VH-VL binders against q9vpl3. Designs and how they scored, part 467

Target 1, 224 residues: q9vpl3
Amino acid sequence: RGKINIQRPKAPHYERARVVAVTQPKYPELPKAKSCFKTRAERTQQQQENPYNEIIAREVRNWLDHSRLVAFFHLSSITADDIFRVRVQLHKQNLHLKSYGSKIIEQAVKNTRYEAIVPLFHSNHCIVFSPDPEKTAALLRIVRRVPQMVLLGGIVEETMLSRNQLVAYAQMPGLHAVQAQLVQTLSQAPGHLIQQLQAHQNSFVQVLDVHAKNQMNEETPKST
Key: E = the ipSAE of ESMFold2; O = the ipSAE of OpenDDE; V2 = 0.75 times the mean of E and O plus 0.25 times the DockQ between their complexes.

## First folded at step 17 (VH-VL)

Design D187 (framework fv_anetumab; at its last look DockQ between E and O 0.43; V2 from the best seeds 0.72)
Fold by ESMFold2, look of step 17:
Structure D187 (fold): chain C 224 residues (1-224), chain A 121 residues (1-121), chain B 111 residues (1-111)
Amino acid sequence: as target 1 above (224 residues)
Amino acid sequence: QVELVQSGAEVKKPGESLKISCKGSGYSFTDYWIGWVRQAPGKGLEWMGIIWPEDSYTRYSPSFQGQVTISADKSISTAYLQWSSLKASDTAMYYCARDYGIYESYYFDYWGQGTLVTVSS
Amino acid sequence: DIALTQPASVSGSPGQSITISCTGTSSDVGGDNYVSWYQQHPGKAPKLMIYEVSNRPSGVSNRFSGSKSGNTASLTISGLQAEDEADYYCSSYTKSSTPYVFGGGTKLTVL
């Protein structure tokens, strides 16, 4: 989780500054041809549309920068109640389900190594972000209840992974899972080895005991 | 270390109710699916249903939809299988098992010891 | 009724290899669908031997291997031992109303 700057709109002073600049002599000092074709209204309208998109694009960029796990899904039709319940289950695992328009994604990844993800957002989709790449298995376990979410691929530790690569990554043990598997393996292996060694030792002791008794009988003659 | 411990054997008559339990330990109970599997005497394994214990989301096999109730109490790491009215055909061994699969993979890596339910007149 | 088809029994001598088949359809065993295998000794719970067609869990002997061709999955046990005598079940996931399905089981007898 991070605080993103979604709720802090651009200061209106930028629009005032542009109006003020137009009223001064020698300003605007415009390029020869292009200034004749743009009106003041077009400039203002362009600014209003772009700042809102840019704020949301910065949110996406911030999620990408702070997430060591990003997973991309195609999303089929689903009820708002069902998607909400899945979002809650994901959130409990520090997995954050989001959706953004393709143009906003394009703005967010512009001039980054992630530009290749833009085509994934041409259809209905959702994205899961997390700072915890070890939560990939938890993500893929929870989404089993949502056939409407079809995995397309992801990003783990700044590396782009295909669907199959992401699933394979999720099956690799994390630190806790590796430690649990190691304990189970050590318990089975030492116990098996100990049983085999104890069986050999017991057999050897039995042979020695028989041999010792035979020698004792030979050395103890009948006395009178 | 992962362990699933089921309640003891039951002998019942047709029409009686029954609730059997499966307690998980040694792992984070709410992070994994729990399934129930039936085995009639001398017969094979049959999947009954699965539950996500954190919010009790369930999915039933069509053969068992409306025949049993699967539930969980996450505060005590326990899943339940319940009948409101037993039939003689419910005589079977019942297993709970943890489903370790992800995405499109489904398999049971740890199993309870089983609960034998006998329903006879 | 909706079970994967396994032979009822199979037998082999110690040290030999045997194969247990599990036949279904393109909707359960075939294609990209996963198959798992379970071993069950009398009076005991099943034990996972193979998952995702061919993967062996930690602690399962490398004498057990899994494969799939077309609509048939196979469990192969090499170097057959007396303790391998048990019932073996295959299982598959489908994207249908019965998403988990088991085979009917195969009794393995070690001669």
Scores: ipSAE 0.764, ipTM 0.878, lowest interface PAE 1.0, mean pLDDT 79
Fold by OpenDDE, look of step 17:
Structure D187 (fold): chain C 224 residues (1-224), chain A 121 residues (1-121), chain B 111 residues (1-111)
Amino acid sequence: as target 1 above (224 residues)
Amino acid sequence: QVELVQSGAEVKKPGESLKISCKGSGYSFTDYWIGWVRQAPGKGLEWMGIIWPEDSYTRYSPSFQGQVTISADKSISTAYLQWSSLKASDTAMYYCARDYGIYESYYFDYWGQGTLVTVSS
Amino acid sequence: DIALTQPASVSGSPGQSITISCTGTSSDVGGDNYVSWYQQHPGKAPKLMIYEVSNRPSGVSNRFSGSKSGNTASLTISGLQAEDEADYYCSSYTKSSTPYVFGGGTKLTVL
């Protein structure tokens, strides 16, 4: 009994072939799934709101709402290891380094007062969150170790700051120190004002005295 | 008050190893960079490198890279500068200093008193 | 490599104002980079006099002021006193492999 070559089955007899051809189930051509021809625009619109993205967006909003200090950084060719090391150092200072996709950020800040930050996130970026705005200097000291982290700006006490403004803020004496200085300056102001007011009064009195003396001298009749 | 106190003067021969110290006090030692600056006799100041004491991250000047080792012990608030093999050209005053700058601002606000290292045959 | 050039020496009489210049070889000194100034008396450690071009640390006399124009930073000492006789060094941040560089130093003599 010849070994049936399963790899090259002999063509069936013409009659059998005809029967097989007629009995072959014609499966309806699956409608060419409109999905394959969806325009890039339709594909982008049907980007099913990944429920996961929504969750992450809420997380971002939560961080923004509870942080008094937010700093935005561009990342230029940084390694994961370098990021990790910086993250650890920041964490020790209660600074929380997070990285999110641009789309997530956009979703998170949509229709909020923070919508203006969206343009900052066109490339690789990270965000540092802190509940303590006084840690701004600490943040900027730690980030020095990673030149690839470029400061873009930040939010301090719900106010958006440019890069330069954030650096300037970090250099300012603490609120208490500034308040103390203000109080000191204000306490000195009355002294100066009093001095100026007294100076004018004294000058006026001097002028009056001179005038009075001159009048007295004019009234002294030359006793012939 | 912020203070940096350095170890005493050293007299060594070429080829010897040396480790000098800088102890910080009056501030959080791990929250600021510490730098080392060399000053050869009659010469100017040379930036050698800086260290972040918390994790001992170090950055060197290219001219000093591989020539010296900067380290720190945060437990005792001390930074170190070390040579494995001294040269006559290493004869100089060495200063440690606290870097108070932020981000792109680098400046030393407090300095140690300096350690004189003399390397002579 | 960014180099900072200072005059080797400057002199002035008591009560005068003198200026020490610090010129960078790169536009980086005139840009976002920060310039600092240090005073060093003979046998003493350097003392920070000016940071970030024009800021004075606490305890530094108002006679010391800093400015920058283009790639040249300047330290001005007004009302020159005998105690001001010292070496002065400028420094700057650089975006190069060396993040920090000192000038060559200027010897100030009070006549």
Scores: ipSAE 0.855, ipTM 0.935, lowest interface PAE 0.5, mean pLDDT 87
ESMFold2 (binder alone), look of step 17: mean pLDDT 90; pTM 0.932

Design D188 (framework fv_anetumab; at its last look DockQ between E and O 0.51; V2 from the best seeds 0.73)
Fold by ESMFold2, look of step 17:
Structure D188 (fold): chain C 224 residues (1-224), chain A 121 residues (1-121), chain B 111 residues (1-111)
Amino acid sequence: as target 1 above (224 residues)
Amino acid sequence: QVELVQSGAEVKKPGESLKISCKGSGYSFTDYWIGWVRQAPGKGLEWMGIIWPEDSYTRYSPSFQGQVTISADKSISTAYLQWSSLKASDTAMYYCARDEGIYESYYFDYWGQGTLVTVSS
Amino acid sequence: DIALTQPASVSGSPGQSITISCTGTSSNVGGDNYVSWYQQHPGKAPKLMIYEVSNRPSGVSNRFSGSKSGNTASLTISGLQAEDEADYYCSSYTKSSTPYVFGGGTKLTVL
């Protein structure tokens, strides 16, 4: 209860996450009612509302608890074939590409140290989980082929890192002791990380707005 | 030790096919991008293309798209550069190089020794 | 994005410092774009000297340093030695660009 599990066998959590991901919820059958149908429907709706959501929220909690590397990306439109091929390449490196709704993330991290990540999931996104923080460089080499995945930041060894901090971590010498010490030194309060990520998203919106204005104002070619 | 060893020099005639090789050792070959760079005699460096050897995903420079084929055989840690029909203008030194860059960084940290290709009548 | 401009040649005496420039645009050298530098001796493969503007790979002398100001990157070699006589190439790209771009090269002569 009061201890943080720092070691978990990789295969069990991976297989558990796969099983949960492929299962689909079944809503319980409603009994025949002798009373007002509207009242019955309202009662049943609340009783049956979230069995699938809770299963997926448990999956997210399990990933967060057993991943020493978590990376957050904004995800633009991409073909199913292209994202599948990237998922395969990541999986070969013990890197697990996932996406979840913001309400499920909020449910999963409620009353945990990770509550600050919820705002990241209000826009289109994906997350990469891994028990192997030394795979950060491999992740960022593979992602080079996917301009649709824009790095926002991550969590390494329980410490939230900005985009620049995560890239710097990936470029450190391969000795894990040195990398762990650097992560501790670079760490910032969770609110600061989320503010930095939100600033990048705001800058993206501002760039799109400037582009739209320039498109409306452009009627002639510019010199050089 | 990371090492890239290329196949030996080639002397060919216009119209002939050619496939040159680049064997990587001392690292996990399928974990890094491999690029090909051309250097015509007395000229500078030109990027030709890049490959992810694990699944053979490739990108070509527009100048070389359709002119050459980049491929890899991950079972023997080898990348290839291939022409179906050589031209005299293909006379150059060809280098393979490992790309160490991550995310938005691109640079070649280890280079092969080069393969001189001479195409003359 | 299209081309990187380097001087055709530079020269210096042993013990001096020299600087080689690499000028591009805001889309390939300026801003947060990365520049790398390669050294090539005659008959040899290029060797990485500087990556990500200013980082030095292991085994490269601290006499080599890189910097960037505006749309111009610079390679500085201090304490010139005869072995530094070689061709030097800069390389860059944009975040959304597909091509790597090399500069035309600079011949360094140690007098």
Scores: ipSAE 0.744, ipTM 0.871, lowest interface PAE 1.0, mean pLDDT 79
Fold by OpenDDE, look of step 17:
Structure D188 (fold): chain C 224 residues (1-224), chain A 121 residues (1-121), chain B 111 residues (1-111)
Amino acid sequence: as target 1 above (224 residues)
Amino acid sequence: QVELVQSGAEVKKPGESLKISCKGSGYSFTDYWIGWVRQAPGKGLEWMGIIWPEDSYTRYSPSFQGQVTISADKSISTAYLQWSSLKASDTAMYYCARDEGIYESYYFDYWGQGTLVTVSS
Amino acid sequence: DIALTQPASVSGSPGQSITISCTGTSSNVGGDNYVSWYQQHPGKAPKLMIYEVSNRPSGVSNRFSGSKSGNTASLTISGLQAEDEADYYCSSYTKSSTPYVFGGGTKLTVL
């Protein structure tokens, strides 16, 4: 019994070939018009909201809503290892470094007060979240180890800050210290005002006294 | 009060190893960069390097890269500067200092008293 | 080599105002406002006098002030006193592998 060459099957007899040809199911040709190439516009519209993206977007919103400190960084040619190392250091300070896609961020902040941050996310970026705005200085000390992390700006107590403003905020004495200074300054202000008011009154009285003395001296008739 | 206390003066010969120390107190040691600055006799200040004490991440000046080792022991709030082999040219005053700066601001607000290292044959 | 240039020496009489200059480049002094000044008395550690161009640390006399114009930072000491006689060093952040650079130092003599 000759070994059936499975690689080169012998052509069937002419009659069998006819039967096979006639019995082959003719599948209707799919209309050529549905070019598999959905126009870029249709592909962009049918970007089925990946349920996963929605979940992540909600996560981002949750972080934004519960964070009193948010800092935005551009990442320039940073390695995964470097990111990991800085993440660990930040985490020790209750600072949470996260990275999200630009589309996710757009989705997350759409129709919210944070929509203005979208332009910051055109490139590789990361976000640091913290419940404690007093950790801003700590954050900015830690990120010094990674020059590739470029500060773009942030949100502190629901206020959007530029890079320079965020740095300035970090350099400010704590709220309590500032309040104490304000109270001190305000407590000193009345004393100075009183002194100034009294000084003017005293000067006026002095001038009046001098005038009165001069008038008395003029009224003293030279008793010849 | 923030204080940095350095180890005492050292007199060594060329080729000897040396490790000097800087102990920080009065603040969270792991939350600030510590820098080392060299001052040769009659010369100016030279930045050597800095260390993040929490994980001992270190940056060196190119002039000092490979010439010295900066380390830290956070458990005792101490930073170290070490030579494997001293040279006569290493004769200088060495200062440790706390870096108070943030982000791109670099400045030292507290300084140790300095450690004089004399290397003479 | 990124260097900050200071005058070697400056002198003044008690009560006068003197200025020490620190000249760098656009990559350091001329850039962001990250210039610091240190005072060093003979045999003592440096002391921070000014940070970020014009800020004074707590405990530093208001006689000391800092400014910057272009690539030149300046330390001004008003009402010069005998105790002000010291070496003064400027420092700046550099956008290089070396974040710290010191000036050559200026010896201030009070006459």
Scores: ipSAE 0.858, ipTM 0.938, lowest interface PAE 0.5, mean pLDDT 87
ESMFold2 (binder alone), look of step 17: mean pLDDT 90; pTM 0.921

Design D189 (framework fv_anetumab; at its last look DockQ between E and O 0.36; V2 from the best seeds 0.70)
Fold by OpenDDE, look of step 17:
Structure D189 (fold): chain C 224 residues (1-224), chain A 121 residues (1-121), chain B 111 residues (1-111)
Amino acid sequence: as target 1 above (224 residues)
Amino acid sequence: QVELVQSGAEVKKPGESLKISCKGSGYSFTDYWIGWVRQAPGKGLEWMGIIWPEDSFTRYSPSFQGQVTISADKSISTAYLQWSSLKASDTAMYYCARDYGIYESYYFDYWGQGTLVTVSS
Amino acid sequence: DIALTQPASVSGSPGQSITISCTGTSSNVGGDNYVSWYQQHPGKAPKLMIYEVSNRPSGVSNRFSGSKSGNTASLTISGLQAEDEADYYCSSYTRSSTPYVFGGGTKLTVL
């Protein structure tokens, strides 16, 4: 009995072939799924409606609402390992490094006072959150280890700051120190003011005395 | 008060190993970079490198890369500079200093008293 | 190698004002305001006098001031005193492989 070549079956007899051809189920052509021709706009819209994105966006909003310090960084060719190491160091300082997609950020800040940050997120970015604005200096010391983390700006006490402003803020003495300095300066101001006021009064009195003396000298009749 | 105290003067021969120390006090040792600066006799200051004491992350000047090792022991708030094999050209005063700068600002606000290393045959 | 250029020596009389220059490039001094100045007396460790071009640390005399124009930073000492005789070093951040560089130093003599 010849081995049936399963790879090259013999063509069926003409009559059988006809029956097979007629009995082949005609499956309706699946409607070309409209999904294959979805415009880039429709695909982008569907991606925006991803329930997952909404959840993450809410998370981002939550971080923004509860953070007194937010710093935005551009990441230039940084390795995952480097990010991890920095994250660990930041975490030890109660600084939380997070990375989100640009679309998520856009969704998170849409119709909020933070909408202006959207243009900062055109490429790879990370955000550092902290409940303590006094940790700004610590943050900026730690990120020195990674030159690929480029500071773009931040939010401190609900105020958006440029890169330079954030650095300047970090360099400022603590609020208490500034208050102390203000109090000292204000405490010195009255002394100076009093001195100036007294100086003017003293000068005026001197001028009056001179005038009075001159008048007395004029009124002394030359007793001939 | 912030203070950096360095180990005493060292006299060594070429080929010998050496490890000098810098102990920080009066501040959180792990929250600031520590740098090392070399000053050859009658010469200027040379930046050698810095270390983040918390995890001992180091950055070296290219001139000193592979020539020295900077390390730290955070448990005792001490930074170290070490040579595996000293050269006569290593004769210099070595300073440790706290880097108080932020982001791209690098400056040393507190300095150790210096450690004189003399390498002579 | 990015080098900062300082005059080798400067001299002045007591009470005078002197200026020490530190010249770099656009990649260091001419860039961001990250210039520092150190004073070093003979046999002593350097002392920070100015940071970030013009800021004075606590305890530094107001006679010391810093400025920058273009690629040149300047340390000005007003009312020169005998105690000001020392070596002065500028330093700057660099965007190169070496983040920090010192100038060659300037010896200040008070006549």
Scores: ipSAE 0.855, ipTM 0.936, lowest interface PAE 0.5, mean pLDDT 86
Fold by ESMFold2, look of step 17:
Structure D189 (fold): chain C 224 residues (1-224), chain A 121 residues (1-121), chain B 111 residues (1-111)
Amino acid sequence: as target 1 above (224 residues)
Amino acid sequence: QVELVQSGAEVKKPGESLKISCKGSGYSFTDYWIGWVRQAPGKGLEWMGIIWPEDSFTRYSPSFQGQVTISADKSISTAYLQWSSLKASDTAMYYCARDYGIYESYYFDYWGQGTLVTVSS
Amino acid sequence: DIALTQPASVSGSPGQSITISCTGTSSNVGGDNYVSWYQQHPGKAPKLMIYEVSNRPSGVSNRFSGSKSGNTASLTISGLQAEDEADYYCSSYTRSSTPYVFGGGTKLTVL
């Protein structure tokens, strides 16, 4: 549409997506909370029927290119108010909470060194971007209030880090040169890091689902 | 230097209201959780609750939910603990403390000096 | 919801090493859960001695160490000195556990 920044002459895949969206019927949908992250079904439907997926993919690429900190979370069911309040607190620290479908992530990282992150987005998720890697501790302090956000790992200074590595990085105050050297040393195992993130994600989600079910049976969550 | 300075001792009667304070200095007050801990005379430590001062998000121990109110005024770097109606059983030392933990780690690295609250009939 | 269990008292002679235990469950002490330790002298505020099971804050003597095995965390004090005489509390708080609790406390007496 008129506010769309479409590059020319781009590969025609974004033009093909626009044609497909024009020819597909749109049915009435139930009312949705406009201040929340969209449901997974809504995100999937928009990815398949929205002609502007390439514009959103460019947004993701821009975030990845300009963020020295990227953190990946599994996102369990959460109220609109709780996620909104966390997004505000993160934003005050220059931490930007986003959510994207797997197809958009795949488009965004195609032909980049980050292609291996796509499998992390098969379940409900969110991503935090920041240009400030020193804000990793602030991120991890703020998310303590939201057990529904489960850390999977991240990227610091273009180096993929596991959950434990990211937490360890955040706890290394003092010599910034030492922290930079550690991140560079870890950069030589990006494939190994993705395998560890995928294994930990599956195991951790399984454990959390059991824990959440036990907690929900014993203590009912309250919405604020 | 990180410091937490609490308001002075209080002597009150049952049924009275009270609000005690904890002023933080030497660090970015809105970047850290503040907790409140009670210690009855001759007894151990009891966690009461924790607050995120930037937006006043609170979490209470079930034992204290509805018994006290934790609040903060970020413009003056101060957290508060308050009662609408004191009981004799509220007689205790009350500490505020900064929680320095991240993600799944919780610990209080700096403590206030304590505020003794005495409630006697 | 479950209290952390500590012995009521422990004593030792100067120069001796002693260990204070803190026993909970797999949901608050066991597994990947963190435990911290605090020292409190009479009339004073608590002081953090150990965090995240085994980490020592700056300014805390290396005579203090922490460990965990199964559902029991331990604070070990080597080379006991008169100044170590105090109450010691363990604590845990996980983002899924309520309530966040302290142990009942252990009075250490240096004979």
Scores: ipSAE 0.781, ipTM 0.887, lowest interface PAE 0.8, mean pLDDT 79
ESMFold2 (binder alone), look of step 17: mean pLDDT 91; pTM 0.935

